# VH-VL binders against Vacuolar protein sorting-associated protein 28 homolog 1 (VPS28-1), part 2

Target 1, 209 residues: Vacuolar protein sorting-associated protein 28 homolog 1 (VPS28-1), of Arabidopsis thaliana (Mouse-ear cress) (o65421)
Amino acid sequence: MEVKLWNDKREREMYENFAELYAIIKATEKLEKAYIRDLISPSEYETECQKLIVHFKTLSASLKDMVPNIERFAETYKMDCSAAVYRLVTSGVPATVEHRAAASASTSSSASVVAECVQNFITSMDSLKLNMVAVDQVYPLLSDLSASLNKLSILPPDFEGKIKMKEWLLRLSKMGASDELTEQQARQLHFDLESSYNSFMAALPNAGN

## First folded at step 14 (VH-VL; from n6 with heavy chain W102F)

Design j1
Fold by OpenDDE, look of step 14:
Order: structure tokens, then C-alpha cells, then sequence
Structure j1 (fold): chain C 209 residues (1-209), chain A 121 residues (1-121), chain B 112 residues (1-112)
């Protein structure tokens, strides 16, 4: 932009603010690119990005009448700063914050499913210990366990626990509702459950990641 | 009242240059852009380019790129369009028109009366 | 460049009757900001163009309510509910979603 000399202080201020807006967008674009290319640390990026965002918010508010649309501003001056526009206008937070939020959401959902799996394992094993060996008692428990295991994407389709539960469900489905597992069958099921549980726990991500 | 007043008719020879002026009044000149649109005899409207009266940023139509220069004098609230290397197909009525906004995308709400430019040998 | 196509190119209307002009763009005029950048102008004989409708359906100040604009995406229509003698001229649609700004060919409206 060409610097103009203005006689009106208001116009000069507007020009300065306008130039500053341009600079912020360019700086943000550069920062975004640097971050994507791992040229700066996440902490450094977040600090600088936050500063730019705060500055942008203040400045854009003051220029709302002159520049009501930042995207159109960028288009008009052919800034080619799509990353900056997204960061400043759409996101409003540093990329690191977005990623953390997404990760937290994912972790929370996974954690709840993990808890469900654990609960279903325990319930199934405990039920057998209590000699609840009727098909109409065991089948729902294993069904719930199988369903919960299938909710975890971190477990492969060929996860041993999944396979074992499916096999048992198939066997149980061929039995009458009032039929009961033999002592040997119950012991085998308990063993399979325990083995599957251990494998499941081993497959879980370490806490604190 | 918001108005744009353009300079008078011009007759030029091929190869010559013409400079049309557009005097703005009734509003803050720097808060709106100025478009230039021309219309050949019996033809439609053709956008030539746009200038920001604030910082002087310009964008020209490709058809006139290299031959046109748009300027704005904030001290006199006057926009100028200079067209060089004139040829017969440049014969037209030239209009300046205020953009409804600071940027060139919001339509033209106030038009000058037009300036007839005739290019003939 | 975005091509703007108007139909018809000429229209003869009896006073008091309605008129309709179509404008089609070669690409969508809907911007990510939610606005559609389509404008209608009227150029009366011997006069510069004047803004009638901005952003598809908004009447510009002083424009009679017999004028209305509608449409979306790439298809737009200007309607005159009751054509008057003063409505004679050439109507142009224009897009401003991106530069260069481009106009339709114009529709000449005459009175029968």
C-alpha cells in the first residue's frame, strides 16, 4: 500500500488501522505456514497467534464500517491468505487450541466407551462367578460386551476378544433360553472373558497421553 | 446530494491519450470506491476498472490493462481515468460510478453523467 | 470471467401489464458470506444507468415497489408488476462476486 499524507487526523488514523489490518492478516498467514511446516514450536506459535488474534479482534471491530467483511478485504487486495482468514475470522483461536479441544473430545468419548467395556467385562465375569449360567442370563451380557468392544476403533476387527465373544454368542444362540452352561463351558467362558479382558487392557492407550 | 460530475466530451486521434475527470460531492470521498464503466455506441456496459479512493489501490479489466490508469485526488475529491493508445473501438461514453461500499463488490449506486470520447482519424 | 446472459433481449409491453426479465450467470453468485452479488440497473434513454436492485431482491432507494428481484445461485429475475411509460429503457444485470464485474447484454423494454 502506498502511504498517503492526510490532513485529517481521523483519516490518517483510519489509514493506519487499515494498514495494520493488512499486516495482521499477512503476519497470521506466515505464522500459520510456519507452524504447519514445523518451523516454530507449538508453544511459540500459540503465543504469537493469540497476540495476533487479539489484535485482529480489536482492529476489526474499529473497522467494521469500512471493512465489514474480512474475506472480501483479502480478496480485493489479492492477499492469498486463506489460512489467516480461517484462523482470524472462522476459528478465532490458535490451531493448537483447536487440536486440544478435538483431542479432548475424542478422548472423552473413547474413555466412556472404555469404561463401558470394562463394566461389561466385569459384569459378565461376576455373573459367572455367581453361577448365573442360564443362556437367557449370559447371552445379554455377552451381547452388550461385544457391542461395546465394537465401539472402540482402536481395537482391530480381528481383536481376539471380539472374535471370542462372537463365537460364544453364536454357540449360545443355538441353545434354548432356559438351557444352562455346563461347568466346563462356564469355566471356559470365564477363561475367555479374562483373557479377552487382559488383552483389551493391554491394547488401551497409556494414561496421560 | 451525492453526485458525480464528469468532464466534457473529448475527440481524439488514434494513438492519443484521454483523461476523464470525475468530481465527487455530497459524501466522504475516501469511504467509497470509484468504478469506471464504458458503453460503446449502441452496445452494452463494460466495466473498465475500480479504484479505492482511500489508498489508491486499483484493479483494471484485462481488456484495458496496460493502457489505463485510474487515480484519485482526495484533496479535490476527484477521480481520473487516463486511457492511452486510443483506437477506434475505444469510442464510447465513459461513466464513473460510486461503489456502494469501500470495496468493489457492492454495486454502483451513483453515476456520473457520462463523458463521450470519440476516436477518429 | 463470469458470463451474464439475459433473456429476452427485447420486450414490448402494454402499459399496466407485467414484465419479466431473466438473468443467468455462468457460475453461482452466492458468496461464502451468505450474500448473493447480483444487481439490476436501468438505463433510460439518454441517461446513465441507475441502480434498481442490489443483492438480488433489495430495492434501491427511490425505486418504486412495482420493481422486484428474485432468484438464487445462477438464476435471477427482475419483475415489473405494472409497466409504466417511465420504465422504458435498457435493463442490465450485473455480477460482483468477483472481478472483473460483468454485465448482461441488456434487455430493451419498450411500450406498445
Amino acid sequence: as target 1 above (209 residues)
Amino acid sequence: QVQLVQSGAEVKKPGASVKVSCKASGYTFTTYGINWVRQAPGQGLEWMGWISAYEGYTDYAQKVQGRVTMTADTSTSTAYMDLRSLRSDDTAVYYCARDRGFLPYYGMDVWGQGTTVTVSS
Amino acid sequence: DIVMTQTPLSLSVTPGQPASISCKSSQSLLHSDGKTYLYWYLQKPGQPPQLLIYEVSNRFSGVPDRFSGSGSGTDFTLKISRVEAEDVGIYYCMQSIKLPLTFGQGTKVEIK
Scores: ipSAE 0.084, ipTM 0.634, lowest interface PAE 2.9, mean pLDDT 91
Fold by ESMFold2, look of step 14:
Structure j1 (fold): chain C 209 residues (1-209), chain A 121 residues (1-121), chain B 112 residues (1-112)
Amino acid sequence: as target 1 above (209 residues)
Amino acid sequence: QVQLVQSGAEVKKPGASVKVSCKASGYTFTTYGINWVRQAPGQGLEWMGWISAYEGYTDYAQKVQGRVTMTADTSTSTAYMDLRSLRSDDTAVYYCARDRGFLPYYGMDVWGQGTTVTVSS
Amino acid sequence: DIVMTQTPLSLSVTPGQPASISCKSSQSLLHSDGKTYLYWYLQKPGQPPQLLIYEVSNRFSGVPDRFSGSGSGTDFTLKISRVEAEDVGIYYCMQSIKLPLTFGQGTKVEIK
């Protein structure tokens, strides 16, 4: 008869991740309700919501085999967290960011993809301004940004923003999930994001030449 | 080979309880949900509830809510269904069935052989 | 609770001929994740049920290609292109769009 420490550690980690997923969904629901009821400022809301979204994306990825569908998870456990599920799964951005992007969107499919790219740029830059520098906080944001840029066919494959974001994703992949960017790395990433955003805006239709 | 093996037939009097076991083998017990389904003689299938083998969370059909307790023992890979305050209309074959996923939504791909429970005065 | 209604409840088929079973749900089985949560089971005489079709139209492992499922929303159909002796039994549709899971009444398929 043998008790394996290695199996105990994996089971413990899965339990902790599962409990944390539940907690993040509940916390997001309370935050969404507080925002709608004007109990917190839009700035405070956006800061906390971005933290929850980043943590959610990392955690849901680690639990994907067990919980492939978060909506079904919330339904099964009777969480009554429809606002959280919309925010975390459907929208992927804070309500404040969503409103700004929606106000700039047009009817065309191309404009919708552009709005998604803008949302991802803003989310990434705002996260860094709020000093969210852990790898498990930053990697999902850059991954989403990179994916949205790849959806936009008007951007060439060698668009500098695509190249820079892929290089950052590679650097982050060599780091541990709880490692943090140095102050110099965070400053450089912020500059790279801003530079890429400016180039992106200049590449849009109706940009002056 | 994935397999669910249930305990043997039971004959009970009204008011008694029955506890049916369902031993899993051939797969990782904690990663799939377990449903309990019963079938009265000559009738169709009726879902009784589901248990998460990982953490023990349960969801019961309203008809049996308050009389049923489902449990799982991860050390023996065995699920249990305890039905109390038995009535004659609880006479049925009771099946355990594995869901294709952790949550109870993806179809029941492995079924136990069934446990006949007869309730008669 | 979602009511699942099967028709016919009984079907006698000459060997080698097609069979068709209808299943209607009281609510749409389409989830916001884009999946439709409709399943078909066969219970042969004296046996537990076995999974035939998952998510409307996907044959489960080992199920012959003479079985096919179709439908959307609330209306679903199981077809057997050429009924064989081993296909005798009771066929059930089931929904899992929400708990409690519910089954149709069953359709008994027999060979003439």
Scores: ipSAE 0.366, ipTM 0.748, lowest interface PAE 2.9, mean pLDDT 87

## First folded at step 16 (VH-VL; from i4 with heavy chain Y54L)

Design g4
Fold by OpenDDE, look of step 16:
Structure g4 (fold): chain C 209 residues (1-209), chain A 121 residues (1-121), chain B 112 residues (1-112)
Amino acid sequence: as target 1 above (209 residues)
Amino acid sequence: QVQLVQSGAEVKKPGASVKVSCKASGYTFTRYGINWVRQAPGQGLEWMGWISALEGYTDYAQKVQGRVTMTADTSTSTAYMDLRSLRSDDTAVYYCARDRGFLPYYGMDVWGQGTTVTVSS
Amino acid sequence: DIVMTQTPLSLSVTPGQPASISCKSSQSLLHSDGKTYLYWYLQKPGQPPQLLIYEVSNRFSGVPDRFSGSGSGTDFTLKISRVEAEDVGIYYCMQSIKLPLTFGQGTKVEIK
C-alpha cells in the first residue's frame, strides 16, 4: 500500500483506519491458521483473538460508511482471508469460546447467544468511547446487552453483569431521551461494562465443563 | 454540487499515449472510488477499471491490462487515466464516474462529461 | 466475466404508453450479504450515462416514479409506466457482483 500525502488530518486518519482494518484481518487470518496447526496454545490464541475482535469491532464501526461490508472489502483487495472473515464477522468470538459454548445443551443457540453478548458488550463500550452519551443512544444498547445476557442460561440470575445493566437501565429510564451522561457517569458505565465483560468471558469456560 | 470535469478531446497517433484527467468537486474525494468507462462510437459501455482515491488501489479490466494506469491526486482531487500503445479500436469517449461507495460495487452516481479520444494514422 | 443480456435492443413507444426492458445475467447477482448488485443507467443523446436504479429496485435521487426496477437472481426488468419524450435514450443494465463490471448491450428507446 502506497503512502500518500493528505490534505487534512481527517483524510489521514481515514487512511490509517483503513490500513489498520486490513492489518487486523490479515493478523486474524494468521492467528486462526496458527491455532488450527497447534502452533499456539488455546489460552494464548484466545487472548490474542479477543484483542483482535475488539479492535475490529471498534474500527469497523468507525468505517461503517466506507466499509459497510467486510466481505466485499476482502473481495476487493483479494485478501483471501476466509477464516478471519468468519471469525470477525460471522462468529464474533474466539474459536475456543465458540467450542465451549457448543458443548452446552443447545449447541447452535448457545454459541450464537454468546456471540451476541460479546457484540453487544463491544458495541456499548465503543459507543461510549465515541462519546455517544445521550440517553436515547445508550439505552437501546444496554437494553440489547441485558436481553442478550438473559438469554444465556449458563449465566446465573445474579450474574453481576446482569445486575449492573439492569441498574443502569433503571437509571437511564428516569432521564430524558435527550439528556446526556456526564463524563463521570460515562466513565463509570464504561468501567461497569468492561468489568462485566471480563466476568462474562471468565464464566464461559466453567460453564462448558 | 458534486461534479466531475474531464479534460478536453484528444487526437493521437497509433502507438502514442493519452492521459485523461478527471477533476472532482463538491465531495470528499477520498471517500469514493473512481471508475473509468469508455464507449466506442455507436457502441455500448465498457468498464476499464477502478481506483480507490484513498490508497490508490486499482483494478483494471483484462482488455486494457498492461496498457492502462489509473492514478489519483488527493491534493487536487483529480483522477487520471493513462492509456498507452494506442490503437484504432481505442477510439472512444472516455468517462470517469464516481462510485456510490468506497468500494467498486455500488454503482456510479456521478459521471464526467466524457473525453473523446481519437486514434488515427 | 458475467454476461449481461438485454432485450429488446430497440424499442419504439408511443408517448404515455408503458415500456419494459429485460436484463439477464449469466450468473446470479445475489451476494451473500443479501444485496443484489444490479443497476440501470440511462444515456440520453449526447450525454453521459446517468444512474436510474441501484440494487434492482431503488430509484436514484431525482429519478421520476414512473421508473421502476424489479427482478431477482439472474432476471431483471426496468419498467417505465408512462414514457415521456425526455425518456429517449439508451438504457443499460450493469452488474457489480464481481469485477470486471459488465454492462448489457443497451436498449434504445425512441418515441413513435
Scores: ipSAE 0.742, ipTM 0.904, lowest interface PAE 0.8, mean pLDDT 93
Fold by ESMFold2, look of step 16:
Structure g4 (fold): chain C 209 residues (1-209), chain A 121 residues (1-121), chain B 112 residues (1-112)
Amino acid sequence: as target 1 above (209 residues)
Amino acid sequence: QVQLVQSGAEVKKPGASVKVSCKASGYTFTRYGINWVRQAPGQGLEWMGWISALEGYTDYAQKVQGRVTMTADTSTSTAYMDLRSLRSDDTAVYYCARDRGFLPYYGMDVWGQGTTVTVSS
Amino acid sequence: DIVMTQTPLSLSVTPGQPASISCKSSQSLLHSDGKTYLYWYLQKPGQPPQLLIYEVSNRFSGVPDRFSGSGSGTDFTLKISRVEAEDVGIYYCMQSIKLPLTFGQGTKVEIK
């Protein structure tokens, strides 16, 4: 009899947890839709979304043995709650928090690569003005510049600076290490660097709010 | 010993109904889903549907949708499949099979012995 | 519905020789959860089907190691390294990536 009473209570609790899981997923879907449609402020959304996420984590842990995969649960019951499943399972944080993290990562990572590109452009142009025209002096500078431009994914592969620097690197690779650029070649390289730098600055995202 | 024991063979006329029972033992009935699969003479396996033993949610194959009702009685650990408006091409062996999981995705690890249903004029 | 196509439909083997059965699905069986929902069953003469392989390559409890499953996406294979007399029957592949669950046509394995 005790086994039967325990099983009945456990079955009741599992049924209730199952129903609650369904309700949390549905509520999260409605909250996500309300946020997208501007029916709720970002602040109110974030507060409510966090509550749902915390509750979901507790509940999903208690149901782990029966429902190891929430996506399959949602599919089985035909819930059509893709936004909720992404929020609760894949992301684990409110959309507002996710946006702030993405914006911070984009700004920080891109800014450091942009600064590297600028530094390499300036160093290369300044070195030419100081009459550093030997191949073994110029090649490393253009190689560093080319590498930094390639790190910056926002630049298209056909960006002027990438093309020009690769062409110069090819020319230099056919010369001897102690060979020097002619005055004409040095002027052309300086022009190509300046033109590429101006194009680079124009390709950067503008400052905004 | 985990097992599923089905009701005995049935002979029916076209237009009649049949209800096959599937008694589970040796495990927690509500923890696992129950599939129903049939096999016409000399033919392959055909999934008919699934029921959640815990709350009674069902999903039926389109071919039998509207003619089949699957139920589960947790107090007796018995699943039922009721097929109505029988046709001669419903002649088959009908199996119940336990899924390895709560949802019907993880493979059918325990099968009933099968129930032969013959539909003839 | 996902169509499961088995080849060959019949296979006659000498005991001790290998056997290989192909199963192709009309859609990928890889779910976004990273699992591939492909199963193999054996139906011995006069018996209900029994599970051999779950999730492509995992042998079910009690299944001898001469049975192995492999494949990905839409193409799957069951291999029996050395066929024994007790391996006679009809082999079915099945998908559970989505409902309805669907089976291949079956491959009858006989002993010469």
Scores: ipSAE 0.530, ipTM 0.825, lowest interface PAE 2.0, mean pLDDT 88

## First folded at step 18 (VH-VL; from g4 with heavy chain T30K)

Design t3
Fold by OpenDDE, look of step 18:
Structure t3 (fold): chain C 209 residues (1-209), chain A 121 residues (1-121), chain B 112 residues (1-112)
Amino acid sequence: as target 1 above (209 residues)
Amino acid sequence: QVQLVQSGAEVKKPGASVKVSCKASGYTFKRYGINWVRQAPGQGLEWMGWISALEGYTDYAQKVQGRVTMTADTSTSTAYMDLRSLRSDDTAVYYCARDRGFLPYYGMDVWGQGTTVTVSS
Amino acid sequence: DIVMTQTPLSLSVTPGQPASISCKSSQSLLHSDGKTYLYWYLQKPGQPPQLLIYEVSNRFSGVPDRFSGSGSGTDFTLKISRVEAEDVGIYYCMQSIKLPLTFGQGTKVEIK
C-alpha cells in the first residue's frame, strides 16, 4: 500500500526539503563527532564539512520562510545536534579553518577577517551554483570578497586571488546591471573562485590540505 | 480568509473518549502547526500540545501525556484531538489554534471557535 | 515549566483612562536568536482568545495602537492608553521560549 505524504508537487517539495534539512544537520553532527574522535583525517573532514555547509546554506535559504531559525528547528525535534548547529549556523566554516585562522591571527580581528574571507568565497561560489549570474547579483559578492582579501595582511598584494577578483570586477563594471554572465563566463568565474579559494587556504598557517 | 472550524459540543461519561476535529481553510495546511488549548469553566488557558501538519510530529503537555493523541489529515486539512480516559476535570472548552509559523514557538494567530466537552456521571 | 505570573488579576478602569498589566516569567524569555518569546492575548466574553502582541512589543494585524507591549528578560507589561468598552475581557500573557507553552493566570479587565 502506497502511503501518500503529499497532495501535490509543492507539498512534496516542502516535505523533501524538510527531510533534507534534518539529514544535513544529522550528518554534520556525525561528521563533527568523527573528527573529534580522530576517526577521519583533517583533510577529509574539511572537504566533507565544506560540502555540508554549502548545501546547508542553499537549503536553509530556500526554507527561510518555513524555518527561520535552525536552532528552534533542532529544539523542536529534539535533535541533540549542538555541534552541527554551531558549525552550520554560528561558525559557518569547518573546524580546521577555524583552527588555521586562530593560528594565523595575532589578534581576534585577524581571525575574524580570515573567517570573513572564507564566508565570502563560499557565498560567491554558492551563488553561481544557484545560477545567480546577473551582474547586480555577482558584483556585490565579488566586491565584498575583494575587500575582505585586502584586509588580510598575510596575503601579498600580488596574491593571485586578489588579482583575479579585481579583473572580474573590472569586467563586470563594463556590463549593465541587468546583464547576465554567459554559461561560459559563469563557469570561468567559478573556476577562478575555486582556485583562489584553494590558494587562500594554502596561504594560511598550518593549512595541511 | 484563514479559518479554523471545530466540531460541536460533546457530553461524555467518565472513562470515555472524545475526538474533536478542527478543519482549516484559507491557507496551506502543511505550512503551519496546530496547537490545542483548553479552558476549564472560569479558569485560565492550558496548552495541551502541538502537531506539525507536515509530518505529523507531536509534542504533548505532560499533564495529558498518555491520554491524548493529536493527528492531522492533510487530505481534508483537518486536525484531530483524541482525549481518552476522560475525567471530570477534563470538562472544558477545547480550542485548536494555528501557530504563526511551522514550529510551535511563534504564537497562535488563528483560533477555532472552541468545542465544549462536558464530562459528567 | 516556566511559570507566568500576572498582576493584577482584576482591573476596573474608567473608560478613557489608561490600564497596565504586568507579566513576570520564572526565567528569561530571551532566546539565543535574539528574539523574546512573549505574547499577549485577549479573550473577550464568549469568544476564543485573540492575539494582541507578539514577541513583546509587536502589535498583531488589526490591533489598535492604543495597545502596546514592553519589557525584557523576565518582566513584561501590556498597556492600554485609553480603555474602551470593547477592551473588556481577560488578558493572558504566554511564553514560548520552550515547551510546554505556559500562560499567565489572566487579568480580567472591566469598565467602571
Scores: ipSAE 0.422, ipTM 0.754, lowest interface PAE 1.5, mean pLDDT 92
Fold by ESMFold2, look of step 19:
Structure t3 (fold): chain C 209 residues (1-209), chain A 121 residues (1-121), chain B 112 residues (1-112)
Amino acid sequence: as target 1 above (209 residues)
Amino acid sequence: QVQLVQSGAEVKKPGASVKVSCKASGYTFKRYGINWVRQAPGQGLEWMGWISALEGYTDYAQKVQGRVTMTADTSTSTAYMDLRSLRSDDTAVYYCARDRGFLPYYGMDVWGQGTTVTVSS
Amino acid sequence: DIVMTQTPLSLSVTPGQPASISCKSSQSLLHSDGKTYLYWYLQKPGQPPQLLIYEVSNRFSGVPDRFSGSGSGTDFTLKISRVEAEDVGIYYCMQSIKLPLTFGQGTKVEIK
């Protein structure tokens, strides 16, 4: 019943990854347009945009040999998706995050630290999605995240993310480098990262005020 | 050995069509794009278009838009260029050439031997 | 379309002497990705073109080091430090910053 259009698994994966890259870029463009036109709430936009960014990073990495430049890809296929390319390739964060980062900056240095924090959150959550659960894989990610959070003075010392990441770093420091997080630990770390990210975003000043 | 082998010379009347084949060997056909370039007698090189060997997306030069169809058969690793409504100024050697990359921007590193198409009387 | 202009259109050279070919584009070949999309090809008599230089200055596999490319923006140069009999043919520059791909008119290099 099923049409077999591919000669082997490698060729099928190539087609699927290509089609998925195209779809992500198109979906991101539509989402950006909907946000600009006030057709989607900032909260819903941010959630969906973050999912697209996470997916894009994974897929872009797997396709880097075939498609080393996403701008050239979009140009070749005449996608007319400049907002998506900016979001996915240049910015790496949702527009709502950009607006809050700009509003919270007392200097350009502060704005760059906010962007660093967001990127470290995303990288950490991405890595768990890829099932990177060994201590020597996780510890550097959380260390970078913790360091960036400590640079940002608008966050109180008892900010949830600072506390949770310190606790995880302590826990990991008691383990061997090749030890792996248990399934329970990985689920808890995922929850703690998401919760901390949401709290971080809520702590930033809103551009609408 | 990476190689592109084209079909033989063709002699055609004005108004006819020609289909040139380009058989690839020695590499993963779907991974690299195929360009078509022609050269009229005593003239320079003219790009005609490009095809993605993966999914068949094409981009054609404006001069031949509407008269050309490029296809790729992944089961035989063969690209085809079909040029219709032939005119005397379509007399040329037609080359297929592999791009160094998936997209048509990285230089043409492997060329077919060329197919002479003569359109006369 | 981007116009590629080569000078000279023909060049007669004594074996062992240098040769230089200029290629100018009607607009910059520098892409926002930091690459410059300029290529050189040689078409020897009776043969299809062959790639010599990719992305301005990188010699393609098997190309002798007497061939070198340079330039930026809209101005590019191919140099042959010492011309040999096997270097006879027509040299083309090509841009791929935008489709359609376009070539220069060609520079015929002859001995004597």
Scores: ipSAE 0.622, ipTM 0.859, lowest interface PAE 1.5, mean pLDDT 89
Fold by ESMFold2, fold request of step 22:
Structure t3 (fold): chain C 209 residues (1-209), chain A 121 residues (1-121), chain B 112 residues (1-112)
Amino acid sequence: as target 1 above (209 residues)
Amino acid sequence: QVQLVQSGAEVKKPGASVKVSCKASGYTFKRYGINWVRQAPGQGLEWMGWISALEGYTDYAQKVQGRVTMTADTSTSTAYMDLRSLRSDDTAVYYCARDRGFLPYYGMDVWGQGTTVTVSS
Amino acid sequence: DIVMTQTPLSLSVTPGQPASISCKSSQSLLHSDGKTYLYWYLQKPGQPPQLLIYEVSNRFSGVPDRFSGSGSGTDFTLKISRVEAEDVGIYYCMQSIKLPLTFGQGTKVEIK
């Protein structure tokens, strides 16, 4: 077995980081091509692509002084990884995320749909604070909220708010129109609305903190 | 003190080979690329190629592609240029020059003293 | 390959007078990263070249402020505001937007 001894830890780390950068760019190119060729599901692609993007950002930051421009790096080594360079440097997000953002922009303005969702959240929560707890008062509010959330395609199908509101709508559909939510039910619904609203706001691109 | 020191002058006959050494000191050898530039008598500067001191990747000028081999020995911090099948128009001063960056795009800030290679029959 | 053309090829300057050297490239030297990859070197008699100006207009460390570079796209200029005896030599422009690296043919600056 050949024993290898490094004279300087900094030089060893430099080589290892360089090799990892090269590997990440190559792996991303292969993943992008597998996605285009339908060899991987959109869900699996998105998960793996996001991992590569996160690793790339950390590594490129640590290599900023040596490799200030990733495009020039790829050009020099003739990597032929144009899809990877676009994904990692230009876009910064998986192709599936780009498609969702484009779909959102192609409806009425995304700001309009977001404003509708916010309004429906606020109206529903405020109505409960005003003790409007009859089924025929609550059901339309949650129906409008659920519909507006479904219009916003950047939210995943398993988004908490979509799931919870659908469950509440089913529960309400089994009650009489003039029946009222109990105090416990109203508190739970308010909590679910608050939780879903916070998750919704966190999921918005460029929403800030 | 950052320094590149080259091997001494060479006189060769057509068809022979020459290997010029370039010893680096005073800086992290693997961090910066090495260019080779030559200058024929009374002429301007001509880039011959570049080598990454980190992993040995090279890019050669078309005019010398197939006749040149550039190497780097990281254990001695020394770059080498081996030019084969010499002809009279290879007579020149050969310089090694450090790039300011890892890749060969940022300007050559440190130059060796030059190695005169004379090719005559 | 990118051709770099310098004008004039030679000039004689009375000490203390200005000098100006033009360099034109056959293609734009502006990269998509927003940088322009144009460099100036001075080769004094009997010496290797030395870097004067990097990325069009930035003086390299130790270069006197009488040297200035300017230009964009394909047209570049090196100016020496007051030529001194130590400025004698051959000036080269170089591009690094694309390999192979290419130099202008050189401008010899002499004292009259």
Scores: ipSAE 0.603, ipTM 0.845, lowest interface PAE 1.5, mean pLDDT 88
Fold by OpenDDE, look of step 19:
Structure t3 (fold): chain C 209 residues (1-209), chain A 121 residues (1-121), chain B 112 residues (1-112)
Amino acid sequence: as target 1 above (209 residues)
Amino acid sequence: QVQLVQSGAEVKKPGASVKVSCKASGYTFKRYGINWVRQAPGQGLEWMGWISALEGYTDYAQKVQGRVTMTADTSTSTAYMDLRSLRSDDTAVYYCARDRGFLPYYGMDVWGQGTTVTVSS
Amino acid sequence: DIVMTQTPLSLSVTPGQPASISCKSSQSLLHSDGKTYLYWYLQKPGQPPQLLIYEVSNRFSGVPDRFSGSGSGTDFTLKISRVEAEDVGIYYCMQSIKLPLTFGQGTKVEIK
């Protein structure tokens, strides 16, 4: 890509975000190929892939108006990154997570639910990072996350993540729709989401990777 | 008001080059791509290529590949189309047109008034 | 390249009567994103083309409701419910499912 001058901060940010998106897709493609070729351990792959996915979700959300379709983006710039596009857009979870889900009693159904949970976690966390802290913004996201977690039978009813989400939903329900979380509350929620996400990932089957 | 204003008519000899300008106004120039479309006398529309004003990425139609260069000057919000090695069948009205989106797939919603280029010996 | 074929190439219509133009593509214009990348343009005499319909059936801003688009896959139709004098011109369908963008031959609409 050619480096161009920008007229203002907004244009600069636009360009940087665009370049970042391009870089994430390329990096993901490389990572997917490395994993397939056994050049990287499953554990390392999963860690790096998760980072890329989270970063991608945050960035893609901010670029939604400019780049509404990642596939079209990849096509336009002839990126030839089909593995990345699948991983980032279609799957939304690392390959290792897909394989673990598939190895469970219910194959495709469990995998899709796991992907949904991951997506909802990421969306919720990213929204907070974007300072979307109004109750009418946060409540639907947590509600969706809670619902997704409940669909996954491998998680016990007393799964910490489920409990935390319910508590937050209850708390939010006592607030006005236009009310906003304080900085402290937002930070706490983010922490709870992150911890729940980690616990969730750890609870997934470790079969045969 | 969003508008594209193109440079004036050109008369060129075969083998010469022509550079058509397209000045954009009324919107964020870098946000949208620019297409170039030409129309020979009494003929239909022919897409020539597309340029992203943000980073300058271009994609040209095969028919004009090697002879066309599209550029964008963000400081002046002006797109340029340079066509080289002109021949008689390049005689046409040339249009610049803004894409509805950042990518070239979402249709063209604003058009320049057109630039007539005549190639004759 | 995707070939766009319009029919008819010429149409003479009495004011107030309906008109219909067909556009067929050599391959499906449905993308994996669920959108169909078919557009309609009108070029009035002595003017540049103007966007009428985007993505098969969406009227562009300022386009009268007498214009409507329909279709799917490879077969598309532009309809004018009541043709007016100002509707005279050449209508083009265009695909953007992939580059290069390609246009139909155009359909000339005249008033009887």
Scores: ipSAE 0.777, ipTM 0.918, lowest interface PAE 0.7, mean pLDDT 92

